# Ledger of designs, part 33: VH-VL binders against q8wwc4

Target 1, 195 residues: q8wwc4
Amino acid sequence: STEEKPQQHQKTKMIVLGFSNPINWVRTRIKAFLIWAYFDKEFSITEFSEGAKQAFAHVSKLLSQCKFDLLEELVAKEVLHALKEKVTSLPDNHKNALAANIDEIVFTSTGDISIYYDEKGRKFVNILMCFWYLTSANIPSETLRGASVFQVKLGNQNVETKQLLSASYEFQREFTQGVKPDWTIARIEHSKLLE
Short names: E, the ipSAE of ESMFold2; O, the ipSAE of OpenDDE; V2, 0.75 times the mean of E and O plus 0.25 times the DockQ between their complexes.

## First folded at step 15 (VH-VL; framework fv_burosumab)

Design j2 (at its last look DockQ between E and O 0.46; V2 from the best seeds 0.00; counts 0 for: pae E 2.7 > 2)
Fold by OpenDDE, look of step 15:
Structure j2 (fold): chain C 195 residues (1-195), chain A 118 residues (1-118), chain B 106 residues (1-106)
Amino acid sequence: as target 1 above (195 residues)
Amino acid sequence: QVQLVQSGAEVKKPGASVKVSCKASGYTFTSYYMHWVRQAPGQGLEWMGLINPSGGDTSYAQKFQGRVTMTRDTSTSTVYMELSSLRSEDTAVYYCARDYLEGYFDYWGQGTMVTVSS
Amino acid sequence: AIQLTQSPSSLSASVGDRVTITCRASRGISNFLAWYQQKPGKAPKLLIYDASSLESGVPSRFSGSGSGTDFTLTISSLQPEDFATYYCQQYDSYPTFGPGTKVDIK
C-alpha cells in the first residue's frame, strides 16, 4: 500500500502589494500589543488573523448557501437580518461569488482595531479584517466595475479565469468580567456584491 | 545616551518583600513602557510584567499575580518593582527593560541580584 | 503560552566559523521574534528584532531569518567577543524566551 505522500500544495504566495499605509500597520501593532497587555495575555494577532481567515471562509460559504440559521451564533442578529434580505435577493451567480475557499484567499489584512468602553462600562474590542479572494463565479464585468480578472494556472490544471473580490469582516469581543470570551462578527461587507 | 541604572543587590529572608528600583535617563521617560524580567542563576529569562508610560496601568504574568507591584515616578524617572512573600525560588537577577512599543527590549538595566535565604 | 525551543542548547566553535542557531515557536508568530546576546554577569543585549532587522550598532556579521514557527540567527564569522549565550524572544503575545544557546570556544 503506497502511502501517497500528501502533495504539499505549494501556496503560491501572491504578494498582493497592498498599499498598506505604514502608519496603519504601526497602529495595528500597537493596538495588538495593548490587547495582550491589558485584556487577554494569550491574545495573538497572528493567531487571530488565522482564525479570522477560517471564519471568513466558513461564514461566506454559509451566506452563499443562504444558511442563515447556522450563522445565528456567529453573526450579530442585526447584521444577519440585513444580510438575509440582501443575499436572498441576489442572483445565483452573485451568491456563489460570496463564497470564499480558504485556499483561494490570496491576501488578508488587518484593518482598524478599536478598543472602547460603552456607557455601562463594558469593554469591547473590534478588529476589522479585509480579505481578498479569487472566485470562479461568472459575474458580468459591468457589475464588477474595477474588479481584476486573473488567469490562474494551478499546477498542471487548465488555465482558469478567476475574479479577485474583496470582503471586510469586523470581529467583536467583549472583555467585561464574567462575559463569555467569544468573538462575534459585527459587520460584513462584500464589495460590489452586497451594496 | 539611554541608561537604565538599577539599585544594588539585596539579601532577604523567606516571607519578606523586596523593592528594586530602575532609574532611567537619556530619553523621554513618559513615552516608553518598562518591563521587568528575571533570571535565576544558570537559568533562562522570565518575563514578570510591564508598566505603561503614565504608570497608571500594569500587566503582570500570572505566576506573579498578587505578589508583584510595579510603579513609576515621573518626577524622578524611576520605575519600581516590589515582590512580596519571597521564596528561595525567587533568588535571581532582576532586570528592568525598556519597550520600544513592540514587546521586545532595546535597553536593559545592569540587573539586581536578589538572594532569598533562611 | 507560546513556547520557544532552541537548537542546539550548546555548541563549540572556533574564531572565523559560521554559527547557526535555530529557534522554534509552538505556533505561528509571524515575524514577532527578537534575538539577544548575553555575556556572563551582564544584561542581555538586543541583536535582532522583527526576525531579521539588525539593531543599531550591532555588527553586520549577525543576521536573522525566518517567519511563522522557525527562525535562525546566523553569525557569518565568529569573533572572540561573540562567545556568549543567545536567546530568542517572541512578542506576538506576552513575552516568552527560548532556553538559550551557549556558544563556547573550541
Scores: ipSAE 0.823, ipTM 0.921, lowest interface PAE 0.6, mean pLDDT 91
Fold by ESMFold2, look of step 15:
Structure j2 (fold): chain C 195 residues (1-195), chain A 118 residues (1-118), chain B 106 residues (1-106)
Amino acid sequence: as target 1 above (195 residues)
Amino acid sequence: QVQLVQSGAEVKKPGASVKVSCKASGYTFTSYYMHWVRQAPGQGLEWMGLINPSGGDTSYAQKFQGRVTMTRDTSTSTVYMELSSLRSEDTAVYYCARDYLEGYFDYWGQGTMVTVSS
Amino acid sequence: AIQLTQSPSSLSASVGDRVTITCRASRGISNFLAWYQQKPGKAPKLLIYDASSLESGVPSRFSGSGSGTDFTLTISSLQPEDFATYYCQQYDSYPTFGPGTKVDIK
């Protein structure tokens, strides 16, 4: 258990189900088991990860296009509000670099899974997903110091230089009985672009 | 030396209940989940549900929700599965199976044949 | 639910043959797949977990491979004691089992 403190003066109780060992794949497998065992027997971490990749490609494109009204049902209100200022102030080439083409997402990783109850006994699962993707956006290499650069052959004699970028999206779903089973994005980070 | 020893064969009439036991030994009983899986004669395997022996909490396959009850006794390291409102399709061998929070089963009981005859 | 199929449903082979059994999932399950051997009148016995990891005490002639939707159990040199039915099982969500592959020795 990660519960360190008995509650004496708090309104309600929050319980964290999980492990904190540095071996992340063991933690992920155990937490995925706990989700299907106790929350939704149809839950599959594999199916979720496939859907999360699609969601990342879709949301990152809308974000790059500043289509914030289309993000209202997908991204938590507080997060969207904070992002609006940051994204709007970016140069166009940095905005374009936010967008991840589904075919250019080269690596996807499941990060932390959090399983918890809030003060009112509502059940939550948060899943952090990390994505690495190639962009053809023209970003000066000096702006993204240390970024990896790749050359990709396009067409007969076209050579395109691409950069490898990463992003982290945290997905949240409430599993409380009677609540609509929707995943909402509760945190968005684009390394080097929105840090 | 891990062992799961189940109770003996049962013959029941339709509408009755059956309670099968599974006694564990050779490991820390409360550290592993226990599942129940059944197999009708000549058929494949079907998952029924699980129990966490540490707190006694359970989760049942939808098909068996409302008919199955799983309990445990930590003092005897024993898990029980009770299936009510028996019908002929419940004729099967019932297995207990051990799992460490993964969903696959490293040790199985010998099985308990339950026959429901009209 | 995640459905598993197995191929072939049965086979006959000679002692010493290499035997290959395939399990296919209705969608991707990463490496969340186990293989069991069940001899007549006995409980299933775990052979392989996480698609390719050999369970302790299982002979090295058994091996597993695959990820995603397609998985294979291989017996490199079939022995008389390998007469059994073999089941795959996924655990990406609640457990489901393949229909089994019966292996008969000629």
Scores: ipSAE 0.506, ipTM 0.815, lowest interface PAE 2.7, mean pLDDT 86
ESMFold2 (binder alone), look of step 15: mean pLDDT 94; pTM 0.957

Design j3 (at its last look DockQ between E and O 0.63; V2 from the best seeds 0.00; counts 0 for: pae E 9.9 > 2)
Fold by ESMFold2, look of step 15:
Parts: structure tokens; C-alpha cells; sequence
Structure j3 (fold): chain C 195 residues (1-195), chain A 118 residues (1-118), chain B 106 residues (1-106)
């Protein structure tokens, strides 16, 4: 059992930051270097990460609104079919919690970068991006499910309660000669809400 | 101690080729990438490409694709850069530079002046 | 390609002066920026990597700062051996160099 905080007048400004492991950061940097060295001279992990953050905000909003037709161009077909069933089965408050406002994405990190060839010699790069965002959606607080509740001060004496949620989006691009160079989303996970 | 020693100055006519060497010592040759960077007289620095001495794999700047060839000899710890179909604008000092997979260059050769004139 | 600009293109300064050189990238490059010093007839020498990390053997009067698109190299007290041309270089993508900043004796 977890008790409510007894503090009634404490003003708290909390900034939630996740930190990457330094060794994982070095490994990610080396793999990004290999992408520009051998696959794409215009590739930049910094620019990719900014675009991925904007894509996450956009796609998560469309998911919350069940606008699956607009997602056909952004998300792999098989992934989208599985998501349709999961999202439409959610309560409305859980659907609303899927949407990430870009200004409330408090942390992004690059996870695994996968560089591989399939059995036919097609070249692929997969980049896993992890996002942590705040939401005011009305989701029941349950400590046994691991959801965190934060108090966010928007100014003097303005305290708002928000939940911190995470999501992982895996981006995939085929670098095979003659293939249109598009990134698609090959995997979507929203912790506590989907998956 | 790390040393990158390049071959001597060259004078070439337009349309010829030049091959510049860079001999590495004082470190494990195959553990570091080697880059080539050139500098025209009075001008800035221009990246040309790289070679992985371990496998011999190369990557070239698009400007030089088709004219540049980078090779290595692991038995002598030497990297070579050959530039063909020389033009007057290829007159420059050519540097080899060492990189530990980061993209910046911690050691540079002394430079090789290549002059292209008729 | 990521373009780098440097300001000023040249400057004149006296021994003991504080010198600040800026480098601006055409897009965000995180902290993937290096600074080099080059004297006439010599190869460039690495001073700073990862925007602010001092290379071994480089005097502590050199420092770097910045992230994203705007970066600075600072020489806190200029010495006679510091009169040279300074280049920035990014490595968030294939390497590109700034046009250089020449620091001359006043």
C-alpha cells in the first residue's frame, strides 16, 4: 500500500530526465558514423532524432484520433493493422493518453541501431527511438502498474498533476540501390497503453 | 609515438595521375580509419574520403568519385591515395589524417604538395 | 551537406588579449564539432573535440563551448605561438570544415 503525500503547500518544479548509458551512447555514435560512411553521406543522427521526435508527436496524435487512413503512408501496413484493433479497443481516456504534445516530450533517446542485409541482399537500417512525455489524460493511478504521477509547476502557485508515459518507435529504411529512400515506422509501443 | 609520414612533393601535367603515400607508425595501423583531406593554396580544407585499413573498404566524397582510389598495404602500414585525370584546380597540399571512428582527426601527416601545371 | 561558417574571417590581436571565434552550422549537429589550429606550411593540429573537450597536450587557455548550431573557441590570454588560422569541423555527417579564421599580430 502506498499513501498519498502529506505535503499540501510544497511547490515543486520537476524536470524528468532519462540518461543514456555512456557505453550505449558510444556504440550508437559508432553505428551512426558507419551509416554516413558507407550508406548515406547526408545522414545525421542529430537531424534524424529531431525529425523522429516530430514524427512521434504527429503519429501519436493520429493514433489517438483513430485516423488510421492518414497513417498508411507513415506506418508499415502489418503494424498498422495490428494497431487498429488495439487502439479501437481502448477506453477514450487511454486513447487520449496516446497523444504526445511535442512541447511535453521531456526526453528522447536513441536506442538500438540495426544494420543488416536480408537473404536477398537488401540493405536495411532500423533505428529505435524512445520518447518520454507528460500527459494530463485521466488515467486511474495504480502504483502496482508502475505509472508515475508528477506535479508540474507552470508558474508560482500553479501546480498541475501529470503522468509520465513512454513510447518506442522503430524507424526502418531500405538502402538498397534503386529503392525509394523513405523511412517508415516498423514498430510502435506505448508502455502501459499498448503492447 | 604516433607518426604519419607522407611521400614528397610532386609536379604533374594536366591529365596525369598522382599517387601519394602515408606511412603510419606508433600505433595499431588496422584499428584506425585513414582520411585524406586537401587544401588548395590559400584556401580551406576539403575532405576527399576514407579507407578502413583492416578490410580495405573505402568511401569517397562525391566530388572525387571515379577519380580517386585509396588503397593500403598492411605489411608496411602504408595508405595510398591516387588521383587521376588531374586538373589545375587539383593543385593542393594533400594530408592523411587518422580517425578512431569518431569523425575528427587526432593526427595528421605533414602534407604532400601536388602541383598541376603545363 | 552541413555547411559551416566562421566569424570573423580574420582578426588582429595583441599578446594577452582574449580572443573569441564563432562557428555556425547550417543544421543542428549536437556536440559533434572539432577545432583545429593551422600555422603556415604546417598540418592542422587538433585543439578541441566534442565541442568542449580539450585534446591532450593543448594549453588550458584554449576552450570550446556550444551545441546545436552555434559554437565558440576562446583563447583566454593570447600567446605569440597562437597566431594562426583556426578551423571548425563537424562530424555529425560526412566531414565538412569551416572557411577558417585568421588570427594576426596587431
Amino acid sequence: as target 1 above (195 residues)
Amino acid sequence: QVQLVQSGAEVKKPGASVKVSCKASGYTFTSYYMHWVRQAPGQGLEWMGLINPSGGDTSYAQKFQGRVTMTRDTSTSTVYMELSSLRSEDTAVYYCARDYLEGYFDYWGQGTMVTVSS
Amino acid sequence: AIQLTQSPSSLSASVGDRVTITCRASQGISDYLAWYQQKPGKAPKLLIYDASSLESGVPSRFSGSGSGTDFTLTISSLQPEDFATYYCQQYDSYPTFGPGTKVDIK
Scores: ipSAE 0.007, ipTM 0.561, lowest interface PAE 9.9, mean pLDDT 82
Fold by OpenDDE, look of step 15:
Structure j3 (fold): chain C 195 residues (1-195), chain A 118 residues (1-118), chain B 106 residues (1-106)
Amino acid sequence: as target 1 above (195 residues)
Amino acid sequence: QVQLVQSGAEVKKPGASVKVSCKASGYTFTSYYMHWVRQAPGQGLEWMGLINPSGGDTSYAQKFQGRVTMTRDTSTSTVYMELSSLRSEDTAVYYCARDYLEGYFDYWGQGTMVTVSS
Amino acid sequence: AIQLTQSPSSLSASVGDRVTITCRASQGISDYLAWYQQKPGKAPKLLIYDASSLESGVPSRFSGSGSGTDFTLTISSLQPEDFATYYCQQYDSYPTFGPGTKVDIK
């Protein structure tokens, strides 16, 4: 019985030189510190980022399939309503381009973190996450002005032409006492696809 | 030069309270967080909690919630840690430690030995 | 809570030896890891922050590496003053410490 050695997926470290403004980097760290210090001691920005990446992959696939009912518990109602209208009107190739595979997410960045209190004294944390992913969807170049086309050779596979797309998802959690501690998606943006 | 000078050793009975002080100098006192970390004899380090630069907000480890109180006095550049309902297991060296806004500690006090014995 | 483990728990080395200490986290913590040196009867001293950044005034023989879950502290050439206990500490969440590694003279 030849135990097939699990193929070590060589994580091609695409050094996406993300122009992370050093100031934004510091701000993110400080705000992450404040979250575990005063809101949830078990909070980990690293774990959150990984979870957000998985959520993005899952939600984006459901969007591409127009499975909006399955998103009702994950995405804010107002956002979902707007998305239904926008996504339904998209051509099939654009819908397909919304879907991100977890292994095709090449870069994840933490954007702005907001901590705020509403007029009722409720506590909220919003975390904007930005994702860059490769898609095999054939979208006309005219529609994707400025999108980078990459030829990706994965191992011994044929050279496939993929386009790099970006998406931004804002995650929100209420930290008011007695409220269920669930993260919800409060905003979804897909650059060049859902404008 | 940054200095954190703590109060002297304490001997307490079970059920009593202890208040340890940490006087800071050599930097802008109101710009940094202060943490407290303890170390039982021959054991590792244990985080107890933090206090923000203004002294208005604190965060305590769950283990010490309800027994620990951290305060700070800006006029004297001093931080205080009070631990109540002392037990023999509270016998340890207690350290104040400065936080450079990220959760690691660049400067430490010399430590205060607290012995809890009947 | 994020748990940290260290390996080895203790080691004996000679002056001039290369010493390597490992720290492992129970979950990914990116580069939110610090290393401390503690001598008997003294407070811990910061050596490394952000997994690989050398604290000011710390000798260059000390270096840190790693990310995610696995981290390493290296002393390239052990000096007499380096015999101490070394602790890793994560700050991705509320601070937790490794159990320590004691470096003794052989």
Scores: ipSAE 0.861, ipTM 0.943, lowest interface PAE 0.5, mean pLDDT 92
ESMFold2 (binder alone), look of step 15: mean pLDDT 94; pTM 0.957

Design j4 (at its last look DockQ between E and O 0.46; V2 from the best seeds 0.00; counts 0 for: pae E 2.7 > 2)
Fold by ESMFold2, look of step 15:
Structure j4 (fold): chain C 195 residues (1-195), chain A 118 residues (1-118), chain B 106 residues (1-106)
Amino acid sequence: as target 1 above (195 residues)
Amino acid sequence: QVQLVQSGAEVKKPGASVKVSCKASGYTFTSYYMHWVRQAPGQGLEWMGLINPSGGDTSYAQKFQGRVTMTRDTSTSTVYMELSSLRSEDTAVYYCARDYLEGWFDYWGQGTMVTVSS
Amino acid sequence: AIQLTQSPSSLSASVGDRVTITCRASRGISSFLAWYQQKPGKAPKLLIYDASSLESGVPSRFSGSGSGTDFTLTISSLQPEDFATYYCQQYDSYPTFGPGTKVDIK
């Protein structure tokens, strides 16, 4: 007999940092299938996620360095404009905490995927990516109340105190035929640092 | 039980077209995507495209775009694949294969041999 | 497109042997990998999906492992009905298949 298989994929991904919704993982796989089936056969959620991790490391460093001119090609104009004022007002240690070293990104997850046409018939996909990373930046405990603090062993004799921070970056791409295939960051959120 | 039963073998000349059928039974026809995959003699498997039987939407591999048409008849639970402008390299066994929105195939038809020769 | 290679292209083995077949993807595909068995004149049959999940009704002597770019199908104790060609298939993007590994009787 035929058995329904909608939930078998969920049990493979039950181990996540923090609380995550296993049903969202199944919905994410279905939406990834729909993107390649109807928008771009070459689309791969795996390749996108790896690229998004690299983009997060790169953009977060530029943001911490206030290199806003270099971000204009990567981040939507209205988002960057709003961020300039927030970031420049941060204490230097908070700015430093924005930067994520790619080797210290310990967990990534795919959030909501939006697949839509606008009023002009243009095809869009928005993908929310969540990143969890370790930092050694000196952040007052009062500012990061509720954040996890870890001691990380680097070799047999080295122990470093690290804080675990999270960020959410929403990526947007137009899949309309003939449009250059570029992802733009349409939303940036650094939990507890950029409220 | 789930079954996918395909139409019989075809012999065609270059330039002709062929239409292969795949009749589904034992499950809700419109709840699963149907794909077509072919295998030339002594060769591996090649994905050709898919159809959503619910609305009839299709997506074709670039190699076959313009030559392949996939349709369905919900009243008979049957999917069709038509390949036009046949060439000798289109000689292959053509399979229908069932998928639940993931891209891997839990049930396959028995295959239809299509031979293109002059 | 995501290309898959398989190793070896063919092998000869005896009943009872442990058989290992490797599939390599041209880029990371997470665990979006399935394995199929095909006997001459027959359609492929699904063995494993999601790299390591055994399909219902498939004998437990079959197992899959791997993630990223490197994947393995293992038959712990080869049986007479296992002589066939084995294909890997990725579904991280539109489906592509490996070239197959033929397992022959020695």
Scores: ipSAE 0.475, ipTM 0.799, lowest interface PAE 2.7, mean pLDDT 86
Fold by OpenDDE, look of step 15:
Structure j4 (fold): chain C 195 residues (1-195), chain A 118 residues (1-118), chain B 106 residues (1-106)
Amino acid sequence: as target 1 above (195 residues)
Amino acid sequence: QVQLVQSGAEVKKPGASVKVSCKASGYTFTSYYMHWVRQAPGQGLEWMGLINPSGGDTSYAQKFQGRVTMTRDTSTSTVYMELSSLRSEDTAVYYCARDYLEGWFDYWGQGTMVTVSS
Amino acid sequence: AIQLTQSPSSLSASVGDRVTITCRASRGISSFLAWYQQKPGKAPKLLIYDASSLESGVPSRFSGSGSGTDFTLTISSLQPEDFATYYCQQYDSYPTFGPGTKVDIK
C-alpha cells in the first residue's frame, strides 16, 4: 500500500507588491504598539490580521447567501440593516462575487487604526482592514470598470479566469472596563459591488 | 553619542523598596519610550514595563503590577524604576533600555545589580 | 504571552565556523523579531531587528532570516569576540525574550 504522500500544495505566494505607503506602515505600527501597551497587552497585530482574514471570509460568504440572521452577533445592527437592503437587490452573480474563500485572499492590508473616547468616556479601537480576493463569479466587465482579470493556473488544473476584487471591513472593540472584549464589524464595503 | 547611565548597585532586605535611576544623554530624551528589563543571575531577560516619552503613561508587566512604578524627569533626562515589597527572587541586574520605533531596544544601560538578602 | 524557544541551548564552535541559532515563536509574529548578543557582565547588544535588518556598526558576518514562527541568526565565520550568549526578542505584543543560546569556544 503506497501511502501517497499528501502533495504539499505549493501556495504560490502572490507577492502583491502593494505600494504600502511607508508612512502608513509606520503609523500602523505605532498604533498597534499603543494598543498592546495601554489597552490589551496580549494584543497582536499579526494575530488580529489573521483573525480578521478569517472573519472576512466567513462574513462575506454569509452575505453572499443572504444569511443575515447569522451575522447579527458579528456585524453592527445599523450596518447589517443597510447591507440587507443592498445585498438582497443584487443579481445572483454579484452576490456570488461577495463571497471570498480564505485561500483566494491574495492580499491583506491594515488600514487606519483609530483610538478614541466617546462623550461618556468609553474607549474604542477601530481597525480598518483591506482585502483583495479572487472571484470566479462572472461579472460583466462594464460593471467592474478597472477590475483586473487574472488567469490563474493552479497546478495541473485548467486555466481559470478570475477577477480581483477588493473589500474593506472595519473592526471595532470597546475597551471600557466591564465590557465584553469582542470585536465587531462596524463597516463593510465591497468596491464595485455594494456601491 | 547615545548613553544610558544607571545608578550603582543596591543591597536591600526583603520587604524593602529599591529605586534605580537611568540618565540619558546624546539624543532627544522626550522622543523615545524607555523600558526596564531585568536578568536574574544565570537566567534570561524579563521585560518589566515601559514609560512613554512624556512620562505620563506607563505599562507594566502583569507580574509586577502593583509593585513597580516608573517615572521620568524631563529636566534631568532621567528615568526611574521603583520596585517595592522586594523578595529574594527580585535579585537581578536591572537594565534600562531605549525603545527604537516601538519594538526593539537599540541602547541599554550598563545595568544595576540589586541584591535582596535577609 | 508569546513564548520563544531557542535551539540549541548551547553549542561549542571554533573560530571560522559557521554558526546557526534558531528561534521559534509560539504563534506567528510576522517579522517583529530582534537578536541580541550578551557577554558576561555586560548589557545586551542589538544585532538584528525586524528579523533580518542589521543594526548599524554590527559586522556583516551576522545575518538574520525568517518570518512567522521560525527565525534564524547566522554567523558566517565565528570570530574570537563572538563567544557570547545570544537572545531573540519579539515585539509583536508586549516584549518577550528567548531563553538564550550560549556559544562557547571548542
Scores: ipSAE 0.823, ipTM 0.922, lowest interface PAE 0.6, mean pLDDT 91
ESMFold2 (binder alone), look of step 15: mean pLDDT 94; pTM 0.950

Design j5 (at its last look DockQ between E and O 0.74; V2 from the best seeds 0.00; counts 0 for: pae E 3.6 > 2)
Fold by ESMFold2, look of step 15:
Structure j5 (fold): chain C 195 residues (1-195), chain A 118 residues (1-118), chain B 106 residues (1-106)
Amino acid sequence: as target 1 above (195 residues)
Amino acid sequence: QVQLVQSGAEVKKPGASVKVSCKASGYTFTSYYMHWVRQAPGQGLEWMGIINPSGGDTSYDQKFQGRVTMTRDTSTSTVYMELSSLRSEDTAVYYCARDYLEGYFDYWGQGTMVTVSS
Amino acid sequence: AIQLTQSPSSLSASVGDRVTITCRASRGISSFLAWYQQKPGKAPKLLIYDASSLESGVPSRFSGSGSGTDFTLTISSLQPEDFATYYCQQYDSYPTFGPGTKVDIK
């Protein structure tokens, strides 16, 4: 649904489809509490989410530029190996659509948080982050699923056509004592741009 | 009917240890986390740590790591906080406080004054 | 660590006055903020959680607002039992407290 606002011609209004529900939101708060209570007292889901947004903008730009060497310490080896051929074979406009400008990320949502131990007793946290961003890349709509086309006003008399795309990045950190405190991206999905 | 009843005031000498108790009633003891918070005379509140009464798991503020031990006894619905190597800046009222997986405290004990004096 | 400041540090007010106390966090904490009332010789009492949600049994003259870094506790019409010290507390990570605001009888 849409709502008419005063001065419509001077403002861009975005309507975002909900991808979270109240039950998931409650589970996310409980899991965030458990992380700081038991794993890292300085952990903050608020601070993590802002950092994840910055990381998404950075990594997606490097992917669009095929700078895979710069991704080797940010993205899990298995994920990066699968991405190299898929990204390189994309048409240039599809590659350009991967990149998210930080100022054009219009919606960020926290998905599932997983807290677990592996069989070796190592402690892990995985946090799924979902991002919605605008792009000026011209992509045939038949090749995209989970995407929408929006008209974005540039001033009072100009309309810039942009596509709204989504991506999901899963961040992983090992909290085992003595392990370097790094977040690694363990899963990357750009809705149908990367399968 | 939720109540957190703490042990009485204590006077200790520097270098000693103190063990404060907090007896819970009116709710399921193992369903809520317990925190300890202290307040020096005329000063603000300082978080010390947390215990899960179900399994006895603990986590402490770095400031107290190595000097504080939190334990519990599920048969008496009681948590304990022991602070060792006492010094003058440990003079404070010590509170237990209840929490349901959020990090804020809906019920507090009445407080236990611990005075460290030569 | 997330630092909290409060202003004013103290104030004097009359019964019936509208009282406003502010709390500022050193960085964004979303709405993970609670307010407590503490009377001399007593334990703190929870008033507000999630920045604006009123705890059960707390009078409706108390309200909270804000998100991110700036938060406000308001007492719409001060009563004799409201003379106390008020603390904010964040729980976006391990708990930290503001320094308190003392509300005295004028």
Scores: ipSAE 0.343, ipTM 0.739, lowest interface PAE 3.6, mean pLDDT 85
Fold by OpenDDE, look of step 15:
Structure j5 (fold): chain C 195 residues (1-195), chain A 118 residues (1-118), chain B 106 residues (1-106)
Amino acid sequence: as target 1 above (195 residues)
Amino acid sequence: QVQLVQSGAEVKKPGASVKVSCKASGYTFTSYYMHWVRQAPGQGLEWMGIINPSGGDTSYDQKFQGRVTMTRDTSTSTVYMELSSLRSEDTAVYYCARDYLEGYFDYWGQGTMVTVSS
Amino acid sequence: AIQLTQSPSSLSASVGDRVTITCRASRGISSFLAWYQQKPGKAPKLLIYDASSLESGVPSRFSGSGSGTDFTLTISSLQPEDFATYYCQQYDSYPTFGPGTKVDIK
């Protein structure tokens, strides 16, 4: 019984040198610091980012499959309603392009972090996450003006042409005492697909 | 030059309270967070809690929740740490440490030895 | 809580030796790691922050590397004043310290 050694998927670290504004980076770090200091001691921006990446992959796949019922607990109702209308009207190739495989997410960036109080004194934290992922969906170049086409050779496999797409997901959590500490998705944007 | 000067050594009985002070100078006091870290004799470093620049918000390690109180006085540029219901296990050197808005400590006080003995 | 471990717990070295100390986190903490030096009877002194950034005034013989879960402090050529205990500290969440590594003279 030849125990097939699990092929260590060499994670090709595509260093997407995203021009992150150094100022935004510092602001993000400071706000992350404030979150663990005063809202949730166990909060980690590193862990959050990893979780957000997984959530993005899962949610985007469900969106591509038009499984909106499964998103009711993950996505804000208002956002889900709007998405249902937009996604349902998309051609199949565009729907397929919404789906991000976790292994095809090449870059994740933390955008703006907002801490705010509502009129009732409830505390909220919003974290915008930006994702760049490769898709094999065949979308006409005319529709994806400015999208970069990459030829990706994964190991010994044939050269596959993939397009780089971006998406932004805003995560929200209420930190009011007595409220369940769950993150929900408050905004979903897929550049060039859900415009 | 940034300086953090702490109060002198204390000897306390079990059940008593101790209040340690940390006077800051050489920088804008109201712009930085302050932490307290303790070290038992021959042991490692243990984080106790943090206080914000205004003194209005604090966060404590769960181990010390209910026994520790951190305060600050802007007029005197002094931060205080009070620990109540002292036990022999509380025998340690207590440090104030300045936070450069990141969660690591760039300046430390000289430390205050607190001995809890019957 | 994020737990940190250090290896070795203690080591003996001679002046001029290359010394390497490892710090491991229980989970990924990106580059949110600092290194401190502590001499007997003194407060800790910051050496390195953000895993590899050298604090001002710290000699260049000190260097830090690593990301994620594994970090290393290196002293390229040990000096007499470097005999001390070294601690790693993470700040991805609320601060926690490694147990320390004592560097003694051989």
Scores: ipSAE 0.745, ipTM 0.882, lowest interface PAE 0.7, mean pLDDT 91
ESMFold2 (binder alone), look of step 15: mean pLDDT 94; pTM 0.957

